# Miniprotein binders against p81326: the designs that were tried, part 116

Target 1, 226 residues: p81326
Amino acid sequence: MLHFGGFIMEINHISKILEKEREEYIRNKVEEYLKQGFSKDDAVNKANQSWRTYIGHRIQDVIYNLLKKFLKDSGLKVTTDKALNNRNLPEELDKVKRLIAINYGEYLFLPDADVIVYKVENNDIKIIAIISVKNSFRERRFETTYWKLKLKESPVTSHIKVFLATPDKDNEISYKCPNGKPKKMRIILEYELDGIYFLKEDFEETEKAKHFGKIVEDIIEISKKL

## First folded at step 9 (miniprotein)

Design jj15
Fold by ESMFold2-Fast, scan of step 9:
Order: sequence, then C-alpha cells, then structure tokens
Structure jj15 (fold): chain B 226 residues (1-226), chain A 85 residues (1-85)
Amino acid sequence: as target 1 above (226 residues)
Amino acid sequence: MSEEEKIKELLEKAIELAEMYLEVGSPEEAIKILKWAIELALELGLPELAAKALELLARVYEKLGDKEKAEEARKRAEEIRKELE
C-alpha cells in the first residue's frame, strides 16, 4: 500500500513540475522565434507547436523513469524502444528486442513500445508489458491496437500485455458523450488493448481504463502469473 | 476456437481497424494495415477477407486522389469475388 501511495505522490509532484515547465518553455521559445525574425503571432504559434512535440517525448521519459524506480524492488526491469535500436546492443537487450520484434520478411520492426517491462529468471527473459505513450490522438490513433493484434498472432508474443498511457488533454478518449456512450475511439482502444492508463483525474473509470497510479500494482500482479 | 478461427478473427478486426483509421483521418495507417491483411488472407486461403480488404484499400486511395491505385485494387477485388461464384 505504502509503495503504491509513494508512486501516486510522485506522479502528483511531477504533474505540478510539468505545468511550471510548460510556462517557461513557451516563454523561452517565443523569445527564440522573435529573435529569428518571426512576428509575435507566428512566434506564439510555433512555440505552442514545439511544446506539443516536446511534451510527448517528455511524458515518455517521465513514465520510463517512474516505472524503472517503482518496479526495481519487484525484480522487474524497464527499457525503451530507443535503447533497443542502439547499434551495439548488450546481450540482455538483444534478447528483449528479439522477443518483441515483428518479422516483415527481410525487416524486423519494433511495435509501438515506448516503454518495455520484462523480467530475467534463470537467464531466461519474459516480456511482461509494453506501454505506448500518446500525448494526442490526432494522427496514428490506432497504431498501438495494430501492434496488439500483431503480437497476439504469435505464440512467442501473445502473452505480452499492451497498455496505452495518455494525459488525453483534448478529451479524445476520456470524455463520455451526452447519450451516455463513450466516444468510438475509446470503445475500440479499450476493447482491443489490455489497459488504458490516464495521466488525468477527470475520466470514466472501468476495469481496463484506470488512473496511471494503478499501473505499477497491475504490472507486478501480471508478472507473478508468468 | 481453432487456430484458423483465431487468425480469421484477427484479420476481421484488422480490417475494421483500417476502416476506423480512414474514418478518423489516418489513411497512411489504413493502407499499411490493409496491405498486410490482404497478403495474409491470400496466404491462408481466405479470399473473401482479401476482397473486403482490397475494396477498403480502393476507398482509401480514392480519398487520397490516387485513381490509378484505387482502380487496380477494385479490379483485384472483383477478380477474387468472381472466382468465389
């Protein structure tokens, strides 16, 4: 319980830091673009576009570091698709890559696996979960679902849990429609994926759609069954 | 459920997802999924799913203004459906 409470507390702390970071980032980027000769309106627009790109990567790094910290004592390891695309891959990570890579003839592709959780037992690697981090659903909305379907078709990868983690600031999948039904995108993602973890407070919670604070406990429980 | 039934269900879901991608404005992802589904359906002897995927692929290309590729996909789907008669 205390371990779970500590995780929630750290999430809340980081959320406040990110709010302050946004204000500073936008201010600095506006100044940068003004120095480049852009108009005030163009500078503000470009700064906001830059922030949307930055925060996506930033949230991914935050999730990676949080999971690495809070899963360590449970014997679970965390890596990223960036680490797996390294030229000179350590033996352990090379094995992780081979256990989640999908074969398209002469090419091997990693799924949309921003964060990967695995365990090592007796020099054998078990992949527990992959987490796709989405800041927005404007493009490639069902990419995570496609990778879930591809992983499900192979005996090697069918056990791997596929999770989506998202702030969903634009309420694309967390808002409930006036007729009492969730949005179509939410229905599809929740049906096909093993879980959706929201980095926000205001949403319709279900067995599969949860606050991000529950992810550590869920992953540990899954790992014990493997 | 048999392995054949599981794979057929996977292909049906993939085609549905491609249609959703087209509807929400991601035709690039729809094309990727559909090309994969067509190849796998043909390999597994599931021509009805291949034809359905080709018909959707033609709609994606029409939306993108690629009339030549749309016509090619439609023609392939018609050939498959004719063989199913």
Scores: ipSAE 0.000, ipTM 0.176, lowest interface PAE 14.1, mean pLDDT 78

Design jj16
Fold by ESMFold2-Fast, scan of step 9:
Structure jj16 (fold): chain B 226 residues (1-226), chain A 85 residues (1-85)
Amino acid sequence: as target 1 above (226 residues)
Amino acid sequence: MSEEEKIKELLEKAIFLAEIYLETGSPEEAIKLLKWLIEMYLELGLPELAAKALELLARVYEKLGDKEKAEEARKRAEEIRKELE
């Protein structure tokens, strides 16, 4: 059964841990760069850049583990693009890879699918969703819309939901412009993608742009229709 | 429609996405996407699209005031078109 209360509590707990972890990480990295001969201002800037890279990987791992834990009882499985890039794949993962691969003539490429949710029913694999995890727009967020458009062109992949998950701490897409309208980038991403899930509280929720805490229930409901 | 024609159409739509990045004030994202598209177009034997992407890349650099990189991108586009002939 669904354990949404536990999911929300775990997200809140992780959020607090990440906040404290950031302060310690920055302090340690500043000290490290100062010992390397950088100025105080350069050390602070480099430490913040290092944190952005670190937290990006950390958030992806957190999302993977949360989804794996909370989707298991609903018969859903979770994997990652890193797992699919292994040379020797188990039969199940090889089938997953084949079902999301995009054909470019004689070549096959995987979309930018940080986390992949699928189900196995009578040895038949159905891909439910792929989730792109972005800490900031500096990670080429719009390339996710290209992959969504590519997936829509094939009857094999057109049903796959493409989601964006992001803390959006730089407020690049979660806040409105001074005139009260959403930023154009937010409008385009929300229009093209199947959903955006924010790892933050302060934003205006819509049918497609929701708090990350709703992702488990949404994925389960989608899987029932497949 | 052949699979190759479908791929070409989708890649043409990706160039439009780069134009949207530029229009919405994300020129750095446009540059990243265009550099990736140029590599993909050349790898897939689509030099006409690579030339178009290079010309758009030059426009992005010019908007950012980087005249040297803009000229470099234009020269590369001209070289590709010369090879097509």
Scores: ipSAE 0.000, ipTM 0.180, lowest interface PAE 18.3, mean pLDDT 76

Design jj17
Fold by ESMFold2-Fast, scan of step 9:
Structure jj17 (fold): chain B 226 residues (1-226), chain A 85 residues (1-85)
Amino acid sequence: as target 1 above (226 residues)
Amino acid sequence: MSEEEEIKELLEKAIFMAKIYLETGSPEEAIKLLKWLIEMYLELGLPELAAKALELLARVYEKLGDKEKAEEARKRAEEIRKELE
C-alpha cells in the first residue's frame, strides 16, 4: 500500500489531469517562445515538441520513485543528475557528485546519469550503479556506452555499474533480425554496458538483458559485494 | 505526436512496472495496479493493453493458487481478443 501509492499517484496524475496539464504546458511554452521572437506557428510547433520531451522525463521520474521506494529498506539511497546540479548541495550529495565526476585535465564532468544508486557506511559513500533512461535510439545512441568506458579508466569509478533502462517501443534494440541475429546496436550496448533493463515484454532475455522488474534484486546483490 | 499515443506509451510501461511489485515480493500491489490499469485501458479505448494486463493478472493469481480468479481473468482477456479479430 505505502510503496504502491506514489506510483499510482504518478499515473493517476497523468490520467486525470492530462488535458489540463498539456493545455497549460503548451500555453506556457507558446508564450515563452513568442517572447523569444518566434512566429505563432513556430511557437506552437516548438511547444508540442517540448511536451514530448516533458512526458519522456516523467518516465524517468517514475523509475526514480520506484527505485527509491524499493531500495530504501535495503539501506540504499537514490538520487538524480538533476539533484546533483543544484547550486547548494548537502554534504552527502556533494560527495556523491565528486565520486562520479570524470576528469578531463583541468575540467570535471558528470556522466549522463539519470538515476544514481549509492550507499553510506561509516560516513563513506559507495556508488553502486548509474542508470541511463532512454526512450528512443534516434539520437545519442552510444552516449551511455561512452560514459561507461570513461568510468572504467579511474580506480575511483571503475567499480560503478552502468545500466540502460528503456521501453524500446520501436524495437530498435530488442527485435532480432529474420536470421535470428541481434541488431548491431544491441550487440554493442550489451557488450559494453553492465546491463540493459527493458520496460517491455517482447524480447529474449540474456544474463545482461532483462526485464526491468529484476533491477532491484540485481542492485541489492551488487551492493552486498561493496 | 498525438497526446493519445504519448498516454498509450506511458500506460504500456506501467504494465511492466506492475511486474516490479510481483518480482520484489508484493503480488498484492501488482494485483491492485493491474486491476486499475485494466479499467483505465478500457475507458481509453485500448483493449489490446487491457487484454495483456488481464493475462498478467491471471498469471499472478495462478502463482498465488487462486485458480478461480485466474480463470475469470483469462476468460475476460479471451473475450476482448475475440472482439479484436
Scores: ipSAE 0.000, ipTM 0.102, lowest interface PAE 21.3, mean pLDDT 74

Design jj18
Fold by ESMFold2-Fast, scan of step 9:
Structure jj18 (fold): chain B 226 residues (1-226), chain A 85 residues (1-85)
Amino acid sequence: as target 1 above (226 residues)
Amino acid sequence: MSEEEEIKELLEWAILMAEIYLELGSPEEAIKLLKWAIEMALELGLPELAAKALELLARVYEKLGDKEKAEEARKRAEEIRKELE
């Protein structure tokens, strides 16, 4: 209980800190683009585009470190797709990589899995979940869904849960049409994925669409059934 | 990712965690993380991170009422930022 309470509290504070970081980042980038000869309007637009890329990586790092911290005592391990792309992989991570790779004829590719949760029991590795982190849905809006569908095709990977984590600050998948229906993208993502975890307060909760603070509890529960 | 890039990410994470500890009412833990981050950032030639950590350290000391240590940290951060233009 104390463990989960601490996790929820850290998530709430991180959201506030990231917003403060945004103001400083935008100011610095606008100044940088102005020095390069861009107009004020172009500098602001470019700074906002740069922020979207920057914050995406920042949120991924935050989620990775929080999950690593709060899953450790449950015997669960956390890694990233970046770690799996290192040239000299430890034996354990090499096994993780092999258990999530997808076959495309002559080629093997890793899913675009920002964070990977797994467990080790008696030298056997079991992949629990893959978490895709999206700050924006302007591009590659169904990428996570594609990887979920590919993982379902193999008995080796079909058990792996695929989650989406997002602040959805632009209300791209938490927006409701005037008639009260969810947006098409939200309907499809919620239907196909195993869960959507929002890093925001104001959204309609369902069995599969939850506040990010629930993810640790859910992952632990899933791991006990595998 | 290179070893240097991995340490840079760890330092950025430590500074973020220090701010969280400060808001959660654990300024002692924040000070420990910031002192470590400042030392490592200076050793690795990452002055922007050292300045950022020093600025947060000054805020932590202000909250604790240690005005002398807050001013010392603020001055060190200003000197570093001056060199960065």
Scores: ipSAE 0.000, ipTM 0.110, lowest interface PAE 17.1, mean pLDDT 76

Design jj19
Fold by ESMFold2-Fast, scan of step 9:
Structure jj19 (fold): chain B 226 residues (1-226), chain A 85 residues (1-85)
Amino acid sequence: as target 1 above (226 residues)
Amino acid sequence: MSEEEKIKELLEWAILMAEIYLETGSPEEAIRFLKWAIEMALELGLPELAAKALELLARVYEKLGDKEKAEEARKRAEEIRKELE
């Protein structure tokens, strides 16, 4: 029993893994920049900037692999916006790209969809959801909301669910203000998006704001309606 | 969903998490998850998951250069799979 309870806690330790990785990464990058001739202060600042870029890619990879493995048995497929930007694109992914692209007059652009879930039935492709992965909200806090609003404008893309996945280590959208009211950013993101999935235990849970472990079940349920 | 199906799903999550720990540079955490998963799978009569976890544990030890523990884990997995045949 004790060991079983401990296991449930351990499953939610993605954030702790990333923090350990951060310390090792920063130490190595500081040493690298010092060897390049930067001052100690500059080396630390550059290492922290490098970490912010690195962690964005790392957490996206983790979420991609989790979704790919757990959605496989439900006949759902997973890809990334990076895969869709390859020049030599397989026919199936080319179709996915066309179905998620947003029109800006003479130009078509992909939303910044870190992870894309779709299904193939009778040679037809249905986009189920896109997941935006945010490790922090400092500079691009409403980007996911912008893409949600753009997707709603087209009958081709209006059915696509837009989810946010985040460890929210700095408690920027998981905490309540002292008066018990959620922060403005949390209110806006929850209102506009189809769901927020936290890679942590401590957050205010609502119908749309859930632990990341619920995302697989939710995506499968959505796919049954399409 | 039955209690057995819930536990099986949790064990599969633990094994997946161990794979992620291994890939993201936390082999010590992977070992902790796998040892727990092996023990629990065997206690609950889920030998296929125990064998799978042992096979992954062998790969973790190989990555760490611990050939002896890797071989031990591999042999335990083979014994379990033979009993399933």
Scores: ipSAE 0.000, ipTM 0.147, lowest interface PAE 14.2, mean pLDDT 75

Design jj2
Fold by ESMFold2-Fast, scan of step 9:
Structure jj2 (fold): chain B 226 residues (1-226), chain A 85 residues (1-85)
Amino acid sequence: as target 1 above (226 residues)
Amino acid sequence: MSEEEKIKELLEKAIELAEIYLELGSPEEAIKLLKWAIEMALELGLPELAAKALELLARVYEKLGDKEKAEEARKRAEEIRKELE
């Protein structure tokens, strides 16, 4: 496919763009909090916390828009967990939600499915993949793995591919053994998940750990086999 | 899909990526990509895509406050579209 090969280099630069956006965002938020009467230290801390919330949503939106645009011609549809939590849910999205929701007795929860790729054929919906988007791994590092294991146990959801997409700015999972010490998080995530897609150019590449630019080709190939 | 259709699709996606760069606050990268897309579209006889890329280039320059370059890009796009009529 010519359109995928032509964009790999450009797509791999998204993390650099987001880093520039961070610097401007932090400067503006620090100024805003200082004007509200916070100390410099408190303003900086609050600005960094605000950025962590903002960037999570921002990266998800970028990935959602890229996948929606690049998968359109392949007959694949893309949605988000935020869309599925809407109270005025269209019939098609209600079916998507039911096909990925996990039952815990009296409760139903969605997995860590920031972006969801599916197809519709003869009014039947097939979920192809869910993509968890992570900017950092400090707080809930194995949440995506937990959802993969839960989905794998059900015949309805066991076919669903679970991918992680991340700029990994802090190099938390970019390498298996930086400085000679094994990174358990990278090893476990690569082992349990169906793929890790990096929004960066510098990382230890494997069969499962790839440049984000490869995700569209991979999803299309998976969809053809279902 | 023919070779021409594949190249046209590639250029359309490049223009869409340039718009994403602009939205992400990287107008310099958008400009580089758009200049490449304009050159390729013209070389391949795809003036509609060249005009579209020039229109986006004008918006990028406008956002940067470069009114002269924005107007130049707009005029080039208008000339191409006029020839298509």
Scores: ipSAE 0.000, ipTM 0.107, lowest interface PAE 19.9, mean pLDDT 77

Design jj20
Fold by ESMFold2-Fast, scan of step 9:
Structure jj20 (fold): chain B 226 residues (1-226), chain A 85 residues (1-85)
Amino acid sequence: as target 1 above (226 residues)
Amino acid sequence: MSEEEKIKELLEWAILMAEIYLETGSPEEAIKFLKIAIEEALELGLPELAAKALELLARVYEKLGDKEKAEEARKRAEEIRKELE
């Protein structure tokens, strides 16, 4: 059921669950690596590396499930790039895949669209938005921007909104320098993308940089204009 | 693989993709993409990748007939490579 207060409560609850999950995960992985003969320092480092990979997938799953839950009453559907790469595609998802595929001469590639929002009307599919989920900007920080620029080239895909969703725990793009200027990466991502949604409270809001709690109403508003 | 190695691999991939954009007739998109890659490489202290991306950027501007920007990118790449010596 759609209500925005419930959505914000889910985000806050999930933040607490992820922190507890992190503590348990790291403890278990440290024990595992110690049993394999690694030193305490190496075990801790390897456990933290393992957590970075694990949390990326967990945040994607969380965002997918939240959007699916809160968009369904608005007639919007949600899928993932993982679902589109399945061997056995239903007709509806095959159409979604074709509508976001990018042409490189003899080859077609899917953008790195972790979560995809679309609507179905009279057996026609319209893609509303794709959401790239990043827990860290140490890797692939420009990848979302690449896919946005590529989607803009085609009249089939140029209307698709490209959003970034991130906890930005390390303050890589939410931090401001002492002079009040955002970091260059934040400036570039905000300029090129249609929006950045933070899963944290401590950041300066702009027209394009918002708390993740705003994403449901923004997507619904966009879908009504299509 | 270390964090630094992963980032380096990603930037190599980005430069390759920009070259594909150039070859497939999207030089304006290649420019946008390369500017981001150059900025990222410089922020991370990966000057060799920044120089490589600048060299590709110069080729893109040459193809578009923007000789001034092509020369600017080429000179920046040469300066970075000189510092690496």
Scores: ipSAE 0.000, ipTM 0.099, lowest interface PAE 22.7, mean pLDDT 76

Design jj3
Fold by ESMFold2-Fast, scan of step 9:
Structure jj3 (fold): chain B 226 residues (1-226), chain A 85 residues (1-85)
Amino acid sequence: as target 1 above (226 residues)
Amino acid sequence: MSEEEKIKELLEKAIELAELYLEIGSPEEAIKLLKWAIEMALELGLPELAAKALELLARVYEKLGDKEKAEEARKRAEEIRKELE
């Protein structure tokens, strides 16, 4: 049995830890840049840029660990793109890798998948979902969308759900335009992907754009239909 | 590979996928993907790819018998290519 209240508590706890971690990181980096002779404004800007790089890695690890912890009791397994790139793969992960591969004629490529959820049933592996983790949208904005469209074309991969998970701190896709219309990027991502999960409280929910706290329940429901 | 080269490669693959959709009898999916690729190429300052996607979009509309939309896409591609001269 899963305690969804426990999952929400873990998300809130981690959010507070990350905010404290941010304050300490920025403070230390500002001091470092000031000692190097940068102005106060330049030191603050450089510290914020450094944090953006750091937090991208950190959020991905947090999401992986949360999903692994809260999906375990439902018989679901979680792995990462990093794990699948190891030279000596266990047989189970080698099968996972083959089941998400995309065919380009003579070549097979893996989609960019930060977190992968799968199940083992009667010695068969079924891929449930691929989760792309984005801290910002300034670079490679629609890469996840391309991989979703390509996965839909193959009978082997067409059932795989593709989700985006993001704190969206800069309000790039959770922001609503004047007149109530979302920005073009939000419209495209929501239309093409199976879901967007926000690691923030203040945004307008839709059928496919939800608080990250709902991802565990959604994945479990999807897995029951396979 | 630079970020611009990665984005260019992604859009080139999207155009290839749209051509595959057309070949397997899914022209509606091809149109959807091409419209996305055109908007992305223009937003990212990649007019050569926008022109290529528009040219393929015109061919898709021709196969569907929509001559007016095919001509509109063709003219838009021609305008972009004139700016590249």
Scores: ipSAE 0.000, ipTM 0.119, lowest interface PAE 17.9, mean pLDDT 76

Design jj4
Fold by ESMFold2-Fast, scan of step 9:
Structure jj4 (fold): chain B 226 residues (1-226), chain A 85 residues (1-85)
Amino acid sequence: as target 1 above (226 residues)
Amino acid sequence: MSEEEKIKELLEKLIELAEIYLETGSPEEAIKLLKWAIEMALELGLPELAAKALELLARVYEKLGDKEKAEEARKRAEEIRKELE
């Protein structure tokens, strides 16, 4: 039976670790900025700004490691756009890179895919999903949608699922119609993307908008149908 | 590609996708995409794309038999195009 209790427990454990890590990070950064001569208020503000940048990368790393760990037994492999941008790629990763690249006439570019899930069958590579990790929607809010629409253009990439993973701490896309007013960003992202996975408890759940704990189960089911 | 150029290309792809929805029998989905594209194009100061999306929206409404809304969309597109000249 496919039962992902261990994955959910790991997510809960990591959430607690990240909360403690935030407290330690802010404390240390405040001390560092105070030592540099900043006022207490400026030090706190700079520490919070530094945390926002740090947590973005940290969440991406957490998601990569969780997916790598929990998809391994299903024969699925995980990589990152950072790995694909390395100069000397292993043959397998070079193939992955070519299978997700988008054509702009004379130019070939990678989508902004933070985490990539693929499988290898009989030495052939099939891309299952790309996951964009967003800590904030203040900037570049429709970038994931743009890449989804571009991937749909080609028979080579049209099957690739495009997912968004986000803590959405500012409640920018957590609800479709808070206080009766439609949130166009949430509505558009849910409509165009293959799924939104929330790293939080409070959000409006739909067929396509789910808790991050469901992502492993969903990816495995998609891979079986491909 | 700049963010502005990327958004412009996204809007062009949304209009193209709406046309595909119209052709494949999903006019309600075409309307949703076009309304979003029109709003976004106007907010971003891209009136040519807004007019193009409005023209397609008129065709979608016409196909659905909503002549009144089709005419409203056509008039809005004509107004925008006159301002462009």
Scores: ipSAE 0.000, ipTM 0.112, lowest interface PAE 18.7, mean pLDDT 78

Design jj5
Fold by ESMFold2-Fast, scan of step 9:
Structure jj5 (fold): chain B 226 residues (1-226), chain A 85 residues (1-85)
Amino acid sequence: as target 1 above (226 residues)
Amino acid sequence: MSEEEKIKELLEKAIEFAEIYLETGSPEEAIKLLKWAIEMALELGLPELAAKALELLARVYEKLGDKEKAEEARKRAEEIRKELE
């Protein structure tokens, strides 16, 4: 039988590693900028901006590796949009790419699917879910919603679940406003998407907004219905 | 909502997302969305959205220093807007 305690423990372990990594990264970048002649305040600001870019890529890689590890025993496979953009693709990944590509007349585009979960049954590929990883909502807040709505328009892709995974450290969508109402961005994202998975402990939980620790169980359940 | 109304909503959102990409320093993503939006808007008989997308595409090319493509997009938008008047 499947046991997800190990997944939750590994998430907690990685969270602690990322916190230590942040401290070391910022210390090193501040020292680097100070040696370049920047003021202390400018060095700190530049180090924080550099960390924001770095952690975005790092979180995406972490999520990919965690899902690949913990879905393997359920017969589910995991890939990335970066892997699908390789010029020479194995037949299996080429089929995955074709099954999630969106037709814009003369053009075929991949959605912003940072992580893709699929299964192979009787040599047929079924896409289960795509996961968009967002470290920040300051500027590209509805990109994931756009791709969800676009995927719904095609019979080939309408069954694909679209999830958002985010630490939401700036509390842009994890909490209610002072009047008890969810923020507009949270309302729109939760309404249009199939789920939001938070990489943080404190947030306003709902049926669709869950701890990231639940994502493996949810994906496995969805795959059984397909 | 009809299929055409759903696609119109997607086009409007694509243009909005392209504007966000432009403001946040992702011009290649903006170009991709805008080219699709222009083609679809024209096919669906939504010239106002096509003109709006072309105007934004011109701004993207200007930020990239591609003056020739910016002018081409701007002229196409002006031509469409004249037909709407």
Scores: ipSAE 0.000, ipTM 0.120, lowest interface PAE 18.6, mean pLDDT 77

Design jj6
Fold by ESMFold2-Fast, scan of step 9:
Structure jj6 (fold): chain B 226 residues (1-226), chain A 85 residues (1-85)
Amino acid sequence: as target 1 above (226 residues)
Amino acid sequence: MSEEEKIKELLEKAIEMAEIFLETGSPEEAIKLLKWAIEMALELGLPELAAKALELLARVYEKLGDKEKAEEARKRAEEIRKELE
């Protein structure tokens, strides 16, 4: 099982691609906004705002593709909540959807399950984990925590691990105060969630807060116990 | 719907669910939801929702016989509502 080394190499490769992609994206957007008559400062600010929206979707796609590639050999499958919202689902995905949907009386909602990991064994589906991907915590900080609490209320979904994956570039949940106490948001997220996986180097690692490079190994280990 | 409206709706639903947990015999789960909702509302500058969640938390503790924690939550809600004036 040398796939973990390959996984780390892919993360490093993609990180370099994303850096070049950012430079090209910003340059092109600045040029576009300048052509529209914006000042240089406004063009740069608008280009940066556009990048923040773009990178959110891009990171989610990257995580989905990495997990799909590196969990395949372990017999694990990966899908997305976007795929599950399609009409006329294949039978397997329809079963996945039913196993993670939360009941609100007359309505069923999918949790914030950007990426879903499951296994198929003897024609039965077992959901292993859902992963919420967030590139910032300016908005909807505790949405993932709410879904974790809702999933715990049902015997059908209470075993599902809920993870957060984030670069946390603004140090919103990886920051530690000088007195040694983490911010309330970090405390709450780490307490309620099953794990936080950082796409960054500088943070205080714990049993539940780890580098993203550990996620494949952790998911495989969890799947063996289900 | 704006991101702020989505979060507010999520908090309102969490408070409603906590009330259902209380009524259906799951006060432990109600407490967890309410503590999360209170912290979330305060972090986002939504004091009206924080006060509402604290008022429900006081009712949960009252039903469990924890008068001290019920009074603490009630006092905290009153303090927030005074600031809203």
Scores: ipSAE 0.000, ipTM 0.152, lowest interface PAE 16.7, mean pLDDT 78

Design jj7
Fold by ESMFold2-Fast, scan of step 9:
Structure jj7 (fold): chain B 226 residues (1-226), chain A 85 residues (1-85)
Amino acid sequence: as target 1 above (226 residues)
Amino acid sequence: MSEEEKIKELLEKAIELAEIYLETGSPEEAIKLLKYAIEMALELGLPELAAKALELLARVYEKLGDKEKAEEARKRAEEIRKELE
């Protein structure tokens, strides 16, 4: 109960830190690209592209740490797709990787699973959920839905819940049109995914679109069904 | 068509992940992902993605001090981009 307030407090604190971090990052990257001989316009554009990549990873780390902290007492474990791409995997993580990977003929790919929640029962690993973290919907807005649809195709992975976590600072999917209807992108994402968790205060909750603080209780409830 | 477009999206994600690995100190994993992405992009007739992955691969090798492999990757990317113009 109390951890809903705790989540919101931590997210607000982290958001303030990230905004200051953005200003310093962009400044430094612009100087770096100018030093390499790029024009001012190209340097600014490349710095913003670099920030988009960096912030995605940074928010992923934040969500990883928050979920690890708040799921620990429920016997649930948390990892990242970055950890699964390590050359020297512990046995447990190697098993997680095999249970979430998708086959494309001769090739094996991991889904866009920024954060992965699983449990261990005796010798068996059960994947509970993957969380895709999106800071912007300008590019690849339906990437998370693509992975949801692919995972549904196999009985091995069809039980895995696919969640989107986003601050949605540009109000791309939390904004309502003047007539009160959600944007088409919001409708599609909410329909196809198992849940959307907003890292912001100002939006109208639905059964599937919730404050990020509710993700812990939802994951614990799902884990009881496995 | 639909399946090829989905694989294209997957390759774009792999390249983005490789860039994160480069920036966060996992260049060996970046190289592995990029070689994979280049091979598949070329097999699927996606030369723009192959060029993008080669450009990033050159940056990875350059940061590791492997000038020869960096130049090779850069040259392959330039050849592909020249054909696209």
Scores: ipSAE 0.000, ipTM 0.096, lowest interface PAE 21.2, mean pLDDT 76

